# Designs tried in a protein design chat: VH-VL binders against Probable ABC transporter phosphonate/phosphite binding protein PhnD2 (phnD2). Part 1

Scores and structures below are computed, not measured.

Target 1, 264 residues: Probable ABC transporter phosphonate/phosphite binding protein PhnD2 (phnD2), of Prochlorococcus marinus (a3pdp9)
Amino acid sequence: SADPDKLIVALIPDENAATVIQDNQGLKDYLTEAFDKEIELVVTTDYSSMIEAARNDRLDLAYFGPLSYVLAKAVSDIEPFAARIKGGTKTYNSCIIGNTKKGVTSFDDIKGTTFALGDPASTSSRLFPELTLAENGLTKGKDFQGVFLGSHDAVALAVQNGNAQAGGMACPILKSLKKKGVIDPSKVTTIAQSSPIPQYPWTMRSTLSPELKEKIRFTFLDLDSDKVLKPFNADGFASITDSDYDGIRKAGKLLGLDLSKFVK
Structure headers, positions and changes below count from the first letter of each chain, unless a header shows other numbers; antibody chains are not in Kabat numbers.
F, E and O are the ipSAE of ESMFold2-Fast, ESMFold2 and OpenDDE, as the mean of both directions, binder to target and target to binder. V2 is 0.75 times the mean of E and O plus 0.25 times the DockQ between their complexes.
[cut] marks letters that were taken out.
The coordinates of atoms that the task and the answers printed are left out; those that the model quotes come from them. Centres of patches stay.

## First folded at step 1 (VH-VL)

Design a1 (framework fv_acimtamig)
Fold by ESMFold2-Fast, scan of step 1:
Structure a1 (fold): chain C 264 residues (1-264), chain A 121 residues (1-121), chain B 106 residues (1-106)
Amino acid sequence: as target 1 above (264 residues)
Amino acid sequence: QVQLVQSGAEVKKPGESLKVSCKASGYTFTSYYMHWVRQAPGQGLEWMGIINPSGGSTSYAQKFQGRVTMTRDTSTSTVYMELSSLRSEDTAVYYCARDEYYDWSGYFDYWGQGTLVTVSS
Amino acid sequence: SYVLTQPSSVSVAPGQTATISCGGHNIGSKSVHWYQQRPGQSPVLVIYYDSDRPSGIPERFSGSNSGNTATLTISGTQAMDEADYYCQVWDSSSYVFGGGTKLTVL
């Protein structure tokens, strides 16, 4: 069991690295004081790199998306401990968006188009968009062409600029980009929203000492500083368990994803 | 323009159930949380609960747990609040109020006009 | 359960500065939102996240929050500002309102 003087906190690149790092500076400062340890934020190059880092014990804390967590859990000694809460819920939604000027405002308009996807291991920018489209009779590679752009902000920009006619991404990230003026609401139409998705799990390496694991868990669950939580768009953190992500495992199987191949 | 329009005033007897509606317009209904807040005559604001219109997930204040149910109908952009086993102290104006789901949550930026519910024998 | 404490009433002459306090344990670590409610009307958001003003709210409304007290300040108070004012925070799994302060402009 480990009790390192420096904690490596790994973050998936759900947006560009600069934005991800900036959004987590407040938490980094808070954890530095709470643990009396050096905190290093690391944004991996892609979601698969995060899974590989977990598999090889190269991170102490990890902020996964739901699917990347499920994939990492299958091959790593990690455990989930907290998820953000907002408005009393521990869920968020995936959005399917279309370019307004290109006339993509409904599911039928997606046929024959290029559909922007985030990372292959993304829940809200890959798994749920593909499932929602399939439920509406649209299959990737048959009815539309999917292109993986790596991050949610890349999807939003590609759709806005018409480089892709439609795309899938996290609704919270779309909302944030509209608020910041990065996305013009008149240029991008929301076609559909998914069913609820469990929030990103904060996850720790299971081989950390029991004392440190308890301290980490309580530090997150007791966090009530809105100034730290504000950049996370969170009201706080609530306890979670691995079984909270069983719905994601089921969704992956329904889409025909070979979960074992993401970590090879 | 954002608008929340609630159902009309009601008079109920103790032991009955109440169901108030709140119809949203002027924005994407499923992109914002909806709260229910009540105010007894001459008293302050009291939070009752929250619903995510997208998935229908709810969370209720402890005081109302077991008596309150919140639902929504996405086809009509309407949220509902049902309160059972009514008591005289449930006499209040009931408000729906919008909360930005994906950014800057925790404040109520638009409020319905309120629904007065009187519970008396 | 978290409790927010407000004075029941505050009186101020027109043109003077009104200050309404909202007390809570370690409230400076929370984001405080403020609502104005005129008689017979719905509440209106006047300050969010401690000090931000919604579009349409006059510049004379400002807020601050530190330690155990958040404050709503109304400079150059006008008759139209006469209303009940409520502070609000989120704590754990609940949304908590203060008891309200009646502002009288005489």
Scores: ipSAE 0.000, ipTM 0.449, lowest interface PAE 14.2, mean pLDDT 87

Design a11 (framework fv_acimtamig)
Fold by ESMFold2-Fast, scan of step 1:
Structure a11 (fold): chain C 264 residues (1-264), chain A 121 residues (1-121), chain B 106 residues (1-106)
Amino acid sequence: as target 1 above (264 residues)
Amino acid sequence: QVQLVQSGAEVKKPGESLKVSCKASGYTFTDYYMHWVRQAPGQGLEWMGIINPYSGDTSYAQKFQGRVTMTRDTSTSTVYMELSSLRSEDTAVYYCARDLEYWDTGAFDIWGQGTLVTVSS
Amino acid sequence: SYVLTQPSSVSVAPGQTATISCGGHNIGDKYVHWYQQRPGQSPVLVIYEDSKRPSGIPERFSGSNSGNTATLTISGTQAMDEADYYCQAWDSYTYVFGGGTKLTVL
């Protein structure tokens, strides 16, 4: 079992990489102090690259999205240990959004449009938007064209500027972009919100020593610095297990995705 | 204008249950967490719990766990707080309060007018 | 359980600077919010995230937070600032309020 002098900590590229790295410098400092080890933050170019890095045992800690976690877990020796909690809840929602000026304010307005999607392995900007649309009689490739833009902020901007007429993304990221003034609420309409999605899991490489794994678990669960937690929009981190993501596996099956074969 | 309007004052006997409503207007109801805070006469503010109006998920202060239930109705943009097994020390003004806009550290930016609840025999 | 400690009372003359403290173990690692409550009224958020002012709150209100003490400062204090002031922070899946400070403007 491994007890490396340097921990490689990967963060999912749900927004642009420079922003993700800059926002998490407080976490890097906190973990450096807590573990007395060098901490290297890494952000891959896409979700599949992060899954591949985990598969090759190159990541010690990894903050995945729910679907990318399920995909990585199928091919990697990793284990989940904590997820963000906000206001007592460990769930978030996916938002279906439309361009207000182009008149996209309801499900029927999505027919014949270009629908912006994030990364193919994203839960809230791919899987749940497609599920929500299917539940409302709209099928990708039949009723609308999907375009993968790679990140949630790219989806929001494309819908705002009309490069896509509609799109799907994490509601918390949309709210953050509105707060920052990047998205104008008058230009983007929220058409629908999905059923609850379990929060992003923190995972660790299972081959780390039992002593280090326990220290990692407690370091995250004991984290009570609002300032370190701010980039996660969290009040803290709470314990989770793999079975907390069974709903994601079910959602994939409902859309006809074979998650066990997706990464083969 | 953003506004939270609460139900009127109540008088209860020990052992009864209380149910207070808080109707939101002027914003997207499901975008903000809602808190319940109480204040006994001449005393300070005491947090009771939080509800996510979109999901219905709740979290309660340990002191009230097992006695408090928070719910919402998205069609009327209303949150409810029910407190059971009332005691005289539950006499207080009960407030609903909105969590600050678009993901913050739990500041309460908009408050209801308060509901006075008197519990006496 | 986490406790926020405030002085029960602070008195200032009009135009003077009022300082209200909020003590807590390592409170500088937390964000502190401040509420003003005038008699018979609902609380009003006057400072959030240690030092930020909501729209409509006068510039004479400011805040700081470091170590074990967060501070609300009211410069050029006016009669209308007479109220109870509460600090608030998050800890261990709960929201904690200080006991409140009665500000008297004489």
Scores: ipSAE 0.146, ipTM 0.676, lowest interface PAE 4.9, mean pLDDT 89

Design a12 (framework fv_acimtamig)
Fold by ESMFold2-Fast, scan of step 1:
Structure a12 (fold): chain C 264 residues (1-264), chain A 124 residues (1-124), chain B 106 residues (1-106)
Amino acid sequence: as target 1 above (264 residues)
Amino acid sequence: QVQLVQSGAEVKKPGESLKVSCKASGYTFTDYYMHWVRQAPGQGLEWMGIINPYSGDTSYAQKFQGRVTMTRDTSTSTVYMELSSLRSEDTAVYYCARGGYSYTFEYYYGMDVWGQGTLVTVSS
Amino acid sequence: SYVLTQPSSVSVAPGQTATISCGGHNIGDKYVHWYQQRPGQSPVLVIYEDSKRPSGIPERFSGSNSGNTATLTISGTQAMDEADYYCQAWDSYTYVFGGGTKLTVL
């Protein structure tokens, strides 16, 4: 069982790497102090690279999205331990958005258009948008053309500038981009919001020593300082289990996802 | 103009259920959390719970868990608070209040817009 | 459950500085908001995130928050400031209000 002097902490690239690193500096500082260890933040090029790093036991802590977590769990010795609490819950939603100037304000307007998607292993920027569209009679490759842009901010920008007429992304990220002035609310319309999605799981590799695993678990669960949590976009952390992600497994099965495409 | 308009005063008997409405206007209804806060005569403010109008997700104060239900209707920009098994101690003014951005889950923000309040009297 | 403690009442003469405290364990690690409530009226947010003032709130209202005590300060207190004042903070799945302080200006 491992008790390394340096913890490698991977963060899912749901936005561009510079933004992800900047937004998590406060978390890095907190963990450095709490564990009295060196903390290295790692942001991989794409979701599949992070899954592969976990498969090869290269990550001590990993902050996955829901779908990328269930994919990683199938091929890695990892365990989930905490999810951020936001809005009194451990859930968030996916948004389907349209370009306002091009008149994309409803599901019917998506037919015949280019639809922007994030990473293939994204829950809110791929899986749930595709399922929502299918439930409304729109099939990717038949009724619209899907284009994978790799991140949620790339989706938002493509829809805003008309490079895609519509797209799917995490609603919290869209709201953040609007608050920052990156996205002009007059240029993009929210067409639909999904049912609740379990928050991103914090995971650790199971081969860490039992003592270190419990220290990690309680360090997150005991964090109650709003001033420390605000920069990390969390109000606290709550305990989670693998079964909290069974709904994601079901959704992936319904969409017919080929798991081999996510493992290199 | 941002407004929250609540349903009118009610008189209830012990054991009945209460359902108060709060209609929002002047902003995007799904962008902000909605809180419910009550105040018994001569007493302080007591938080009852919060609803995310966008997802429908709720969180209730422990004291009201099992008796309170919060719902919303996005087509009418209206939030509802239902309190069951009423007792005389439930006599209070019930407020809805807007606070925090729902898409970024920022519910720790202050409650910046309040409804006018709904007086509920529980007596036999 | 987390508890916020306020004095029941504070009395000041017109033009004096009123100080209302809100005590809570490690409250300095939390964001504190302050509400003013006049008789028969809905509460009004007067300070948010410890020290920030909403548009329309006079500059004589200010706030601070450190350690175990958050404080609402009203300088040059006026008769119109007579009201009940409530502090509020977020704690683990709930919002907590203080018991309220009646401010009297005589």
Scores: ipSAE 0.000, ipTM 0.462, lowest interface PAE 12.4, mean pLDDT 88

Design a13 (framework fv_acimtamig)
Fold by ESMFold2-Fast, scan of step 1:
Structure a13 (fold): chain C 264 residues (1-264), chain A 122 residues (1-122), chain B 106 residues (1-106)
Amino acid sequence: as target 1 above (264 residues)
Amino acid sequence: QVQLVQSGAEVKKPGESLKVSCKASGYTFTDYYMHWVRQAPGQGLEWMGIINPYSGDTSYAQKFQGRVTMTRDTSTSTVYMELSSLRSEDTAVYYCARAPEYYGSGIWFDPWGQGTLVTVSS
Amino acid sequence: SYVLTQPSSVSVAPGQTATISCGGHNIGDKYVHWYQQRPGQSPVLVIYEDSKRPSGIPERFSGSNSGNTATLTISGTQAMDEADYYCQAWDSYTYVFGGGTKLTVL
């Protein structure tokens, strides 16, 4: 069992790498002090690369999205231990958005358009948008053309700029972009919001020493500094288990996802 | 001009239910969260809970779980707070207050409604 | 549960500086916001995120927050500043308010 001097902490690239790293500097500083270890934040090019890194035991801690976690868990020796709490809950929602100027304000307006998607292994920027559209009689490749842009901020910007007429993304990320002035609320319309999705899991590789695993778990669950939590967009952390993600497994099967196209 | 206008004062008996409204104007109703905070006569402020006007999602203070329900009507830009099984200690001024787009740490309340006085007595 | 402690009252002469404390364990790790409430009126935000002023709040109002104490400072205090002042922070999935401080200007 491992107790390394440096912990490699991977963060899912749900936004551009610079933003992800910047937003997590406070957490990095807190963990450095709490563990008395060097903390290296890594952001892979895409979700599949992070899954592959976990499969090859290259990550000590990994902050996955729900679907990428389910995919990684199937091929790697990792365990989930905490999820952020926001607004008193351990859930968030996926949003379907349309370009207001191009008149995309309802499901029917999506027919014949280019629909922006994030990473293929994203829950709120791929899986749930496609399921929601299918439930409303819109099939990717038949009723609209899907384009994978790789991240939630790329989806929001493409829809705002009209490079795609509609798109799907995490509602919390959309709200953050509006608050920062990156997205103008008058230029994008929220067409629909999904049912609750379990929040992103923090995971650790199972081969870390029992003492270190316990310390990691308690460090996250005991974190109550608003100034550390605010940039991370969390109110705190709560314990989670693998079974909390069974609903995501079911959703993936309903969409007919081919796992071989997400991982090498 | 952002305004929050609440319903008028009420007198209730123990065991009854209270329902207070808060009508928002001057901004996009679904772009901000709404909180409810109460104040007993001569006492301090007590947070009750939050509602997301877009989704209808709510989160309540532990003390009020099981007794409080928050709802909204997007067609009228109105939020509601219902408190059941009233007791004399529920006598208070009830305020709605607007907050920025995210919950929890680092959030503040601006503006506040004018308040609704609720008296619970036998 | 987390408790924010404020003095029940503070008195100052007009033109003098008033300081109102808000004590809490490691409160410097939390953001503190301050509200002014005049008798019969709704609370009004006067300071947010420890030290920032909303539009329309005079420069006389300032704030600080470190260690176990957050402080609201009102310089050149005027009769119109007479009110109850509440500090507020977030803790354990709820919002916590201090007990309030009555500022008297005489």
Scores: ipSAE 0.020, ipTM 0.569, lowest interface PAE 7.1, mean pLDDT 89

Design a14 (framework fv_acimtamig)
Fold by ESMFold2-Fast, scan of step 1:
Structure a14 (fold): chain C 264 residues (1-264), chain A 118 residues (1-118), chain B 106 residues (1-106)
Amino acid sequence: as target 1 above (264 residues)
Amino acid sequence: QVQLVQSGAEVKKPGESLKVSCKASGYTFTDYYMHWVRQAPGQGLEWMGIINPYSGDTSYAQKFQGRVTMTRDTSTSTVYMELSSLRSEDTAVYYCARGTDYWYFDLWGQGTLVTVSS
Amino acid sequence: SYVLTQPSSVSVAPGQTATISCGGHNIGDKYVHWYQQRPGQSPVLVIYEDSKRPSGIPERFSGSNSGNTATLTISGTQAMDEADYYCQAWDSYTYVFGGGTKLTVL
């Protein structure tokens, strides 16, 4: 339906599902009032499941990561409309981190280690870490072994606990975990930070009515509730377009990712 | 201990430029935003702008755009605030303050008194 | 520009409850933070995110925020609570302070 009575809103599982659902109850309440519609929050088990849900037109709104968005856009009738802005910036960085106690403080220390990665379709916990390592002469499967842990918080915890000696994740999520006391800054060293990455896009199903699409766009761009914005660590949402993610498409190609493998 | 230490008081003439420093210690400098807030004698607090010490990105209050510049030096964990084309109305105590992700200031410098007079 | 409105002054006797208001359009949708400033000193955060107390702030300090008014409440006021109090919120990429309230404990 172009104007459904219930909107299905998917959120990328960049942290464990319980945390994502709990953090976004304020968003659910806000959207319920703004649209006068039932809102159902959905967190899939992995990024690929969310991409498949979008491909099958099962999502009305979806908050993707950059790479998972590019992958979904290739096989789905979706459009991006807003991204988080914080301190005047619409970009973020990927961090390469090492376990301090195990002496992992430089790229050379990563050779022969287990490197923690998030979801295979993650930008800041897979794509950019692998590119950064390759730029420094380190190839996954040759110089180090990669292990996919599925989420950014799992990567941070594995590196802190020494279950992986190094890992890659979103710098903002690492910062958040440190401020919450989940990660001890003395136990985890940041080895490198990537070039800027465009922020996670909010997307909507293109087959929604033009009136509903404009209302959705307006609602997000005019969102002025700090309480709703807190889980996104955002000052607000700013307008974006598909071409803002062309750099991600280029990065995927540089790493030799077969984008078709993520969607069957 | 966690603290912000600012440079000493300054006396300036109208038309000159001001540069105040704020040195952070006891925490990871790049994990928190740094703000500058001023207070004219007997007046309230006025926000001037923010700097991200990690990226160097800045955002300034509209009133100060074109006159204020904020910078940082990660090797010394220090932020700087420059204010140009000084007027007598710029006489104030200038504070640096550590910003949290949820828009409050949990740590303040001791303040720098700047007097602009002819 | 978003404006936060505070009374210029509030007077209370020792041991009584002081209430300081901070008015703003739909301020209940924002987080409100409160700072205490004694003469010649830097501001000190006393309440953040409407109602939370930083470590070291006495439990007699409390806050609330709903509709168009946020409130700082100081129960059992003491002489040491004499200070200027500022509310603060974020709006449209800027940080907004109220005009400040002088609390007198006589």
Scores: ipSAE 0.139, ipTM 0.660, lowest interface PAE 5.5, mean pLDDT 90

